# VHH binders against N-acetyl-D-glucosamine kinase (nagk), part 11

Target 1, 319 residues: N-acetyl-D-glucosamine kinase (nagk), of Dictyostelium discoideum (Social amoeba) (q54pm7)
Amino acid sequence: MSKEIFIGIDGGGTKTSTVAVDSNGQELARHTSPCSNYHSVGEDLAKAAINEGIKYVIRKVKETITDDDNKEVTVGSICLGMSGVDREKDKLLVKSWVTELLGESINYSIHNDAIVALSSGTQGKLFGVVIICGTGCISLGFNREGVSGRSGGWGPLLGDYGSGYQIGYDILRHVLKAKDQVGPKTSLTQVLLEKLQLTKEEDLISWAYDPKTQSWQKFAQLSPLAFEQAQLGDEISNLILVDAANALYDLINSVIKKLGLDKEEKFPLVYTGGNIERKGILSDLLSKKIMENYPNAEILNTTCDPSMGAALLALNSKK
Short names: E, the ipSAE of ESMFold2; O, the ipSAE of OpenDDE; V2, 0.75 times the mean of E and O plus 0.25 times the DockQ between their complexes.

## First folded at step 4 (VHH)

Design p13 (from d8 with T97A L111Y V113Y; framework vhh_ozoralizumab_d1; at its last look DockQ between E and O 0.01; V2 from the best seeds 0.00; counts 0 for: pae O 14.3 > 2, grease 25 > 24.2, placed apart)
Fold by ESMFold2-Fast, scan of step 4:
Structure p13 (fold): chain B 319 residues (1-319), chain A 124 residues (1-124)
Amino acid sequence: as target 1 above (319 residues)
Amino acid sequence: EVQLVESGGGLVQPGGSLRLSCAASGFTFSNYYMYWVRQAPGKGLEWVSEISGSGSSTKYPDSVKGRFTISRDNAKNTLYLQMNSLRPEDTAVYYCARDIEYGSGSWYEPYDYRGQGTLVTVSS
């Protein structure tokens, strides 16, 4: 007997996770290989990481087959969600790697990594909207016709409104406005200086412009302060989170309009990312605004890791 | 809101040991790969260890391989780093991290760390 498997791959910034499932969606094998973002590690290493994962899960499944006459495994479909895959040329490149390894007869799909976040909340269905709010932010979606839509995801320099980065940046701006007496005082001043182990606002220059510790992400790591101080009644912290909710709503609203999802009886809206994936001030503000405008939205959270979301997409492409 | 709270750092002599802990909340801990990353004084962020959601797979860079062990207790939403044979060059603030959110492109570091970190100083 030939065992048919469906393969999902999550090609993240640090690692590549590969999982194989059977026709019932049961996990059969899993492997972690190095980063496969070829913009970061180059084409040869990225290709090797993907090939390593695929070969491993096929071999592992073969080891479980008890039919002594036939240890064959067939790949019914493969789905890859890849960091750094934004353009058609990127998808064709990754397709060439998979085709070289597995041949032309397999069914494959290749998506930007944000798409498998949607499928992680929809049990492997490419329908609805995902909003990702963490270090950065992006909204992606699909309608029933298979048309995709996107809003946001342009990074910190070009505007990552609603993200953890933007919340962190707004904390710095408001603390400095309070110091200059241009804006109102805020409890964010004391807690920011304590978090960074600084004694005065002027020390923020050395922290922010230090080339040895320079990263956009260090700004995003400040975002929890706004949530904490908003709960304690700080007006500026509440303003920052209201602005973030409005920005995230704008991204979601854009994707809904582009895809005509306002005309659906119901559509899933998947929340993910550290700032909204669990109930809190920001998710409550966002959800209130969503439900006032789109009562047909079904707000969901992810229920599995992204490689499993990709595997379920692969499985559903054959059902 | 995701919370990651590191603890267990301190001053230790070369050759000594420390065990770091990270208390996680606000997300389904078992669904995430977790990491320890560190930042030495005046240096950039360095990846130290990786563990899968189930705990069945771990990875380390050569600089700590054989000396550091990452582990997790999913029932307690806690991540650990056992550090043995500590060296002066291990002096750093250690952060508990998970993967950054999808769709961030290449502009952000791939680790989502949120806590203050825990300082480890290796000195005689």
Scores: ipSAE 0.104, ipTM 0.537, lowest interface PAE 4.9, mean pLDDT 86
Fold by OpenDDE, look of step 5:
Structure p13 (fold): chain B 319 residues (1-319), chain A 124 residues (1-124)
Amino acid sequence: as target 1 above (319 residues)
Amino acid sequence: EVQLVESGGGLVQPGGSLRLSCAASGFTFSNYYMYWVRQAPGKGLEWVSEISGSGSSTKYPDSVKGRFTISRDNAKNTLYLQMNSLRPEDTAVYYCARDIEYGSGSWYEPYDYRGQGTLVTVSS
């Protein structure tokens, strides 16, 4: 008898995680391969990374089959959560890789990594809302009819309100406002300068506009300062986080409304990202606001890694 | 000890056919993807066929697609390559190769073992 497996892939920016599960959703094998973002590493390497993961988990599963059994493994379906696969062209490319390896008849789904993140909180159900808050932020969701909605994710330049970047950026703004005496003093000034090894606020100009070190992450890395100082009672830090929470709420609210989830008896709201996945001031602020406005929201954290989330999606596609 | 022994090579005219065999031993044959690769004189190693452990999946480069067929008999621990419509450019030493074990991370060199090879010469 052929053993049927379902495969989930999380193609992240730095690595690719592949998981195979059985019909019960039990993990059978896992593998980590290199980056599969073909925008970053090229098509060949990306393809190789995907293939490597798939081949590995299949082989591993085969190894577990006793000699007395037909050591045949069948892939029932595969779900790929891929970073940088937002366009149809990208999806087609990835599809071609998968079908080349597993055949044209393979059941497959390709999603944005954010969707897989949702699944990781919902145990493979594409229903509800996810809010991702890291360097950037984005909210996505699905209603029961399979309609998807999105809010945010425009990037730092166009608007990642509530993100780590925004928080970092706001830190700088408030520090400089304080310097100009057009805003209140904040404990952020000293800790920011210390963190950046600067001696005066004026030096922030050179730091911020340095062409050699331009990155969104540069600003996002400052975000912890707001958290820390808020805990110490800094009003400006608290304000920054409140603003962030409100922004995140707005994104979530937009998705909820677009999808009509406010009419549901219950819907999951998955928190993910470094800024909100753990209990903290920002998550608490957000949760409070969510609960006040959407009592039917069930706030969830991720219960499995994204690759498993993808695998569960694959599994559920056959049910 | 892992062993791969190729056979079936020889001289054939253009348009002719050959069937290569590879006898595998020293490992669980059915657990591994297997490959045929070839090396022509003065050229590098070229991948010419891939087959999954179960044999359910096969892959070919465009250079041999439609002409070559890879297969395996797991009960006999044997890999095969049916080569049809052979061309002079197919002249090479053909090697049976085993897929690299899990975790090696090398996609570019997916082979950890290969045989001594068998020479295929296509000439009028």
Scores: ipSAE 0.000, ipTM 0.229, lowest interface PAE 14.3, mean pLDDT 88
Fold by ESMFold2, look of step 5:
Structure p13 (fold): chain B 319 residues (1-319), chain A 124 residues (1-124)
Amino acid sequence: as target 1 above (319 residues)
Amino acid sequence: EVQLVESGGGLVQPGGSLRLSCAASGFTFSNYYMYWVRQAPGKGLEWVSEISGSGSSTKYPDSVKGRFTISRDNAKNTLYLQMNSLRPEDTAVYYCARDIEYGSGSWYEPYDYRGQGTLVTVSS
């Protein structure tokens, strides 16, 4: 006899997570192995990391059920959501590694890691929209025909409106506009100077352009000030968050239109990333605008980790 | 080359204390929020603590609040986790992490944790 399992892999930029589930979607085993983005670590190490996870979870399932069930384990399907897998040739390369281990007869689904974000909110459905909002932001989605869509994700240099970086940048901008008498006074001025341990607005130039401390995170870490001061009634902080919500809406709206999701009876919209996952003024503003324009959107947060999302995709692809 | 090297794990009794360290190199440490995350046997990754680049803001989940203290020494590029009043459910591999770098080829991943981790076992 044999036990059938379904494997999901989340190949992030730093680690690879592998999960095996049974036919009911219950987790049987999991493993963390090194980074498997082959553009970052090379093909040999990426292949080894992926295969380590697969071999481990198969072995663990055998060990976990030694007294109760058949020792033979078969893989019904496998889904990989991988950082650095964007083109068909990336998918074919990764598929070749896993096929060498598991054979030609199982179902393989190879995707980029953004699909894993969607699936972790939909519990394994490749349908709907995800908005990812952290230091940077991007929206991605799939329709029922398997057509994908994307908006945003061009980076801070080219424009990353709605992101934590941009919120932090906008704080600096509005503080300086107030100093120049081009914009209104804001409570952000005092709290920004206090946080940065500066005495006057002119010191912001040296702080912002200091070549020893340049990073996108430097600016993104200011974004909590906008949330805090908006809660205390600062109108400029509220404006910054309204502008961010409108920018996030624009990214989502573009994906919805590209995919024809406005015509669906209902579709999932997954929120993820540190600035949008928690209830707050930004997520509330965005949700209000979404519901006013797309009452057929179901706003969701993630319900499982990304490797479980991929495993559930694998299970669902079996039919 | 970015490196995160965890140390300080070991076997401790319930109610005991342990201090973890993470040596960071290859990036401007003070620009990054840093995290401790852990993975218990048979479980997914769990967020354990967060600290801002300057060290002025810290956050903890309810499961460890009041028992764990994250800190950093930006002059030494070192992250710490002081763990007190340890419980058997704190048993896990603990990883040091930073925010994922923008444009690294991963849009979803919240953490850059590339070290081997350090095992903490809490048992009588």
Scores: ipSAE 0.013, ipTM 0.365, lowest interface PAE 8.4, mean pLDDT 84
ESMFold2 (binder alone), look of step 5: mean pLDDT 79; pTM 0.795

Design p14 (from d8 with T97A L111W V113Y; framework vhh_ozoralizumab_d1)
Fold by ESMFold2-Fast, scan of step 4:
Structure p14 (fold): chain B 319 residues (1-319), chain A 124 residues (1-124)
Amino acid sequence: as target 1 above (319 residues)
Amino acid sequence: EVQLVESGGGLVQPGGSLRLSCAASGFTFSNYYMYWVRQAPGKGLEWVSEISGSGSSTKYPDSVKGRFTISRDNAKNTLYLQMNSLRPEDTAVYYCARDIEYGSGSWYEPWDYRGQGTLVTVSS
């Protein structure tokens, strides 16, 4: 029998990760190629990045085969988790690239990157809820009938409440409210100015509106300041994190109810993203609220990277 | 507080060399894969190098392979990028970024503790 492999791809904003696993879920080969977000780099470069990863892992697996009678490698299934792939036309475009390379008979699964984040915490199962608290914020889930549900994920500009962007934005707002004397003083003022190497609050205008460095990540990177100052007893920082925990809970609660997961004996709830994965005030506040309302929730962290989560989804689609 | 501070950029002639540095603080530096990524004028982010936490594994895309070398000093919490044989197409803002192994991404963008960047201009 030929060596059967299952391929997972994580097409992130900066790079594309490709991994091949065997029928037992053991990693056989891995490759990193450039960005495959075609909105940023165009279709030709995005397609080339995906094809590079696929070709590399197939070649590497083939090189490890010692059976002289059967050195063939077959792809049983492939799963792609792609940033910027939300609607069916985007999925069909990416599918056309992969079918051009591997043929029409191979089993394909194409999802946005949040779905493979769930599978990274569930050993490749599409069941339960994931909450992602990164630059943006989204909750997604699946029930046992394969029905999906989501809340949030509208982008930072349209209000990703609970996100790293929103926490960072709230820091700026409260610092400026303190400056204007329409809000209470906060230790965030001094640490924000120190972090940005600014001397006064008025300098925040030139920093925030600099067109050369404008990004949502720029604002989200401020979020650790609220964690530090809350731990030191700053009331405004605690308020920001309480508001964030409540917003994240609302997204999770919505997905649980949409999918009927409150009726399950147990269901996984996967935490991912920098602000929520680490032990701290936000994750503690959120977890307390979750367990008070849904004691059947099993709060988990991801156990592998998203490309491995995608590979395990590909494997499970053939089992 | 997680911080990444890049330095070492500047104007250099084609064929020249530059060494970039990234000072990391607020996390256990040796536990993380680290990356250099760049953004050329009018283009998106492009990955240019990767290094494992121990420094034993490095990767590069073909566009810089053989010309760029990533390295790290875990005792000093510092990441480096040695850039040789620079070309006009290497002109970009260069960013230091950390990875986390357990799905730090979001639906829009990966969570990226990237610094403020350092500008590299390659021209005559």
Scores: ipSAE 0.000, ipTM 0.281, lowest interface PAE 11.8, mean pLDDT 82

Design p15 (from d8 with T97A I100T Y102T P110Y L111F V113Y; framework vhh_ozoralizumab_d1)
Fold by ESMFold2-Fast, scan of step 4:
Structure p15 (fold): chain B 319 residues (1-319), chain A 124 residues (1-124)
Amino acid sequence: as target 1 above (319 residues)
Amino acid sequence: EVQLVESGGGLVQPGGSLRLSCAASGFTFSNYYMYWVRQAPGKGLEWVSEISGSGSSTKYPDSVKGRFTISRDNAKNTLYLQMNSLRPEDTAVYYCARDTETGSGSWYEYFDYRGQGTLVTVSS
């Protein structure tokens, strides 16, 4: 007897997660392999990472089969969520890797990684809206007709309003405005300098412009300071989070309108990313604004990781 | 809400051993790369260990390789660092850190989930 499995792959920025589930969505095997973003690591290493994950979970499931020693595993469907896979040529490239390993008759789908983030909150359904607020931010969704919509996600340089990067940047901006006496004093000044082990605001120049430590994450990592100081009553920190909530709302509102989800009796809206998964001022402000304008929105958190979301999409494609 | 709580630090003699623990909550622990990083007095942060979500891959810098072992118990949402053959230069505050928030591209991710730290002092 053969066991049918469904495979989900999350090809994120730093690692590739692969999971196999049974027909009831129960996890059977999981593996983590290196980065599969071929724009970052090249085609050979990206293909190797994907193949490693697939081979591992199939082997692990075979090891659990104790019936008649036939140990056959059938892959019913596979879904890949991958960073940097938006264009048809990119999807065809990744498809060629999977079909080389699993054969041309395999049922499969390949999506940008934001799509599997949506499915991780909807139990594998491509319907509704997701808002991701991490280092950058994006809102993406699908209507019942399978039409997709997107707002944001252009990267920090081209405007990631509401992102962790922008919150971090706003902290720096407001601290320097206070120093210049262009803006009001803020408790962010002391905690920022303590966090970075600096003694004066002028030292922020050396920190910010250090080419050896330059990254978007460097600025985004400051964003918890605004949450902490807002909780302690700092007005500038509250202003930064209000501005972030308004910016995130604008992205969500755009996607809802593009997809006609305002006309649905009910639609899911999935929150993901540490800044809005964190229970606090930003998530509360955002949710209040959403519910005032779209009472038919059902605000949800992710219930599983993105690779499981992809596996549930694979499973759903067979139902 | 993501929370990481370190424990197990203390005073130990050179050549001794300590085991650090990190209790994680507020996220699906088994899906995240986890790290131990340290900061010696008056120095910057230094990465000391990395483990994949499944525990199948671990990495160490040469300064601790062969002496430190990272491990995890996904059923308990707990990360561990076994430190053997401790040296005075290992004296630092040790932090438990989570890698990324999602499996999306790096510009979508926020990278600042660290605990409060636990102090390890290696001296006679």
Scores: ipSAE 0.000, ipTM 0.165, lowest interface PAE 13.1, mean pLDDT 82

Design p16 (from d8 with T97A I100T Y102D L111F V113Y; framework vhh_ozoralizumab_d1)
Fold by ESMFold2-Fast, scan of step 4:
Structure p16 (fold): chain B 319 residues (1-319), chain A 124 residues (1-124)
Amino acid sequence: as target 1 above (319 residues)
Amino acid sequence: EVQLVESGGGLVQPGGSLRLSCAASGFTFSNYYMYWVRQAPGKGLEWVSEISGSGSSTKYPDSVKGRFTISRDNAKNTLYLQMNSLRPEDTAVYYCARDTEDGSGSWYEPFDYRGQGTLVTVSS
């Protein structure tokens, strides 16, 4: 009668990706709209971005139907993975936008965008652990009973240990410890000052506290220096990355234990985010530590974008 | 040192055209997706265009689709935005960005690296 579609939405970072798939998981239509993180852009723009994507993919699928008597499209399920949607009130707000557009009879699910990142590595299965290591860091997971677990993701000030922010902060800390002669010298001092176009360590105060350039991203942008200098043999840079690997392991270990995944024959563990995808000592040490403690972990990378991961979750909810 | 330096902004009449450039340095440019994002006065950041490392894939929101074209020259480490049929609503500071979306929550900055910006004013 009508063509049934399953919609996935990824509202991560700077843009919103919407994809529609058929009952076999085949992509039928895709659209990119502006940022839908309402904490960043406000409710009106976030709602408009989500509505734009949904309307586009429905319209596009209708255009591909060749049966003139039956150009109807029905939405069987929709799944949204959204940046900034961690709390029940956030989920209810986003649900109200979708319900206003599509009605209350649709099958609907909403997750933090980290969970659709997991689904992107597991071919649409809401099972296993994801570790995200970028500006911040978070580990999230689900067990076979649908119970979720989380460690980290509280923001850099509240302990995103192992994140790009924390690596950047550790660079600053160790450079200043070297200046004070309470820590060993490091090649990070010269490259940090050169990167920031500063002449002396004391200038870091003005740089760090400049209100015009305040962001956690500002500090996280320093993290590549540790990777570069570690490869060149700087012991402090290696120490920073070892500490980061240990911190990320602690998050993963916490989620595994909370969810009883250590008792599984096998479970997926998905890596994502710029710092952990960077080949080097951080990913190598983390993977070694994981496999030593959890040989039943299957370390994976994402195989599709998060919007497709969300669409596959929507499809699987109707199987 | 990762650096992104935008240029090409200015005052233009409605219906006019501008070409923005972004000179990238300090990283292997061809390995990264690149973005143009903008911020209008008193408003939040808006994604404008996306291009894959090879340049084979591009994406645009409906607000600029058909009017704006993103491109890159990997030999010159330069990103471009060709803006045609400009409207007063396109008035904004335009930023070149290298973005690694990690989806880790509302208190994280959405950009990996962003330049200083270049102002585009569309007015008669």
Scores: ipSAE 0.000, ipTM 0.214, lowest interface PAE 14.3, mean pLDDT 82

Design p17 (framework vhh_ozoralizumab_d1)
Fold by ESMFold2-Fast, scan of step 4:
Structure p17 (fold): chain B 319 residues (1-319), chain A 123 residues (1-123)
Amino acid sequence: as target 1 above (319 residues)
Amino acid sequence: EVQLVESGGGLVQPGGSLRLSCAASGFTFSNYYMYWVRQAPGKGLEWVSEISGSGSSTKYPDSVKGRFTISRDNAKNTLYLQMNSLRPEDTAVYYCARDSETSGTWYEVFDYRGQGTLVTVSS
């Protein structure tokens, strides 16, 4: 029998990460190629990036085989984690690229980035809940029957409470409330103005509404200030993080209830995204609230990157 | 529930024009960037045009720049695509799509799109 590999691809964001693992889930080869989000770069460049990664990891694995009589590599399964691929048409398009390269009989799967994030914390199992807290926020999960549930992801302006965007926005809001004397003073005022290289609160209007730099990301980039000032004892910063924890809990609670996971003996709950993945005030507040209401939740962090999460899904699909 | 309903497709000869419409419901239309995307027979999705929530910013790929114009009427919750100088390669199903953020890994780019409207450019 030839050396069997399982391939995971992370096609989100600005780059494509491809990894090959063996039957024990151990990494054999890895490659970074350009962006494969075809909604952003078009089909030709996206297909080329995916093909580059697959060809590279297969070649690298072949190079590591020391048995001169058997240098064959077979792909047992492949899984792609991609932004923008929940619809059947999107899945079929990307499948056509993969099957053109690897053949029609390939065991293929494709999932959105939230599903792959869950896998990154569960060693490749689609069971339990994930909460993603980055620029935006979303909770997604699966029950034992393979039924999925989702809460959040409506976009920053309509209810991504608990997200990096919302934390950043709350910093701006509370700084301006302090200026107007409708809220208490906060150390966030000084550090916000220093970070943005501004001299007074009135300058925040020009910064916030600048059409040349408008993005949800610029507001989310302020979120570390609340964490830093909360650790230094600022009450407003602590309030912002309490509000964020409560909002994230609401998303998780909704998914648990939709999927009946409250009736499980145990279920995994995976934290991902820069604001909750590392232990800190927000993750501690959130975890306390979860454990008070769902003592059967097992809170986990991701143990690998999304491409590895995809590779482990590929491996487990051939169980 | 977010709903997007496209209309205005049909058969047109090369060099002709069509105006597509998309009726949006279930969300605050003016808060979102909106997009037109298309899928030619046997091909994948291709981004065609982008418009900001206020309508002040629009973008197009080189393949349609100068020929297609995206616009919106926020009072009517309606998105439009004016297509001029149509070519056989413009033959596709055209979809109206919504994005709540212009970039991000935590949510789907073009997270909502309708059933589409077929545009056939043929003699």
Scores: ipSAE 0.000, ipTM 0.128, lowest interface PAE 14.9, mean pLDDT 81

Design p18 (from d8 with T97A R98K I100T Y102V G103T S104G S106Y P110L L111F V113Y; framework vhh_ozoralizumab_d1)
Fold by ESMFold2-Fast, scan of step 4:
Structure p18 (fold): chain B 319 residues (1-319), chain A 124 residues (1-124)
Amino acid sequence: as target 1 above (319 residues)
Amino acid sequence: EVQLVESGGGLVQPGGSLRLSCAASGFTFSNYYMYWVRQAPGKGLEWVSEISGSGSSTKYPDSVKGRFTISRDNAKNTLYLQMNSLRPEDTAVYYCAKDTEVTGGYWYELFDYRGQGTLVTVSS
């Protein structure tokens, strides 16, 4: 019998991960190739990285076939999860590369990080809600009719309340409020200055406004300080995390209501991103608030990497 | 209600030219990137051109670069595709497409609005 495979690609980071699974979702082959973000590396290198991964996993699966009468591999479907695929032209461009390699009759899909993250927690099902809390934050979901809903994801400059950026910003703001005697003292002052190798609060101006090191990630990297100090009993740190949990809950609540998931007997709610995926104060506060309002929510973490999430989406598109 | 209406297709000999038009309504035309995409019989969709909202930036794949020119008239809410040096492989239904909206709709769709298309047949 010819072997049918389903291919998932994670093209979002500094490397491209490609995985092939069989009809039961079992991993058959995996490959890592260079960056496929063509905004960073250009179209030629991005296309080459994607083609390298696809060709490699097909070849590896062919090598495992022991049926001498039929050593053929057929690609049933392919799914790509990619960063920087923000506009319709980007999706069509990447699709043209895949169809050039595999033919026009291939079953193809391309999705952003949030959709693939949902799939990574639901075994390839586009049903339920995902909440992503990293440098920024976003909630996205699907109902049983395939209708999608979204809240948040406007970027740190325009919002992203509850994000790592916002937690980091709130640390800076509360340290400065304590300095100004507008707010209460906090243990965040000492640990922030120590982390940044600074001697006084006034030095935060030079650090924050340094154009050579300017990024949203720079502020988000401060967020662990609030978790550490909250655990040690700092009231301001606890306030910051309560505010973050409330903001994330608002995004989730909005998506649930838009999609009518409050009327489901059960629905999955997938946590992803460093601040909530790891069990801790923020995820505990958020989960408590969710379960008080939606006891039918099934809170999950991702169980596989994004390339496997994409492969399971590819598999389920043929079922 | 977003509407896109394509016109200008027809039968043309190899080496000939055609100009396609797309009349747009129901949105602020000048704010959106616009695209031409095509689908040959029995084949998938292929992107063939893009233009920025202001018209200052255009892009083409190698298959049509130097032969096709995309343009727009924002005062008339109209998108154009000038096709020169046509080849039999350019035979397809051509669609006008608007950039997607990220804040809602169907995330699995490649674009939220496409017209009925206009057929271009290149044959002798």
Scores: ipSAE 0.000, ipTM 0.164, lowest interface PAE 17.5, mean pLDDT 81

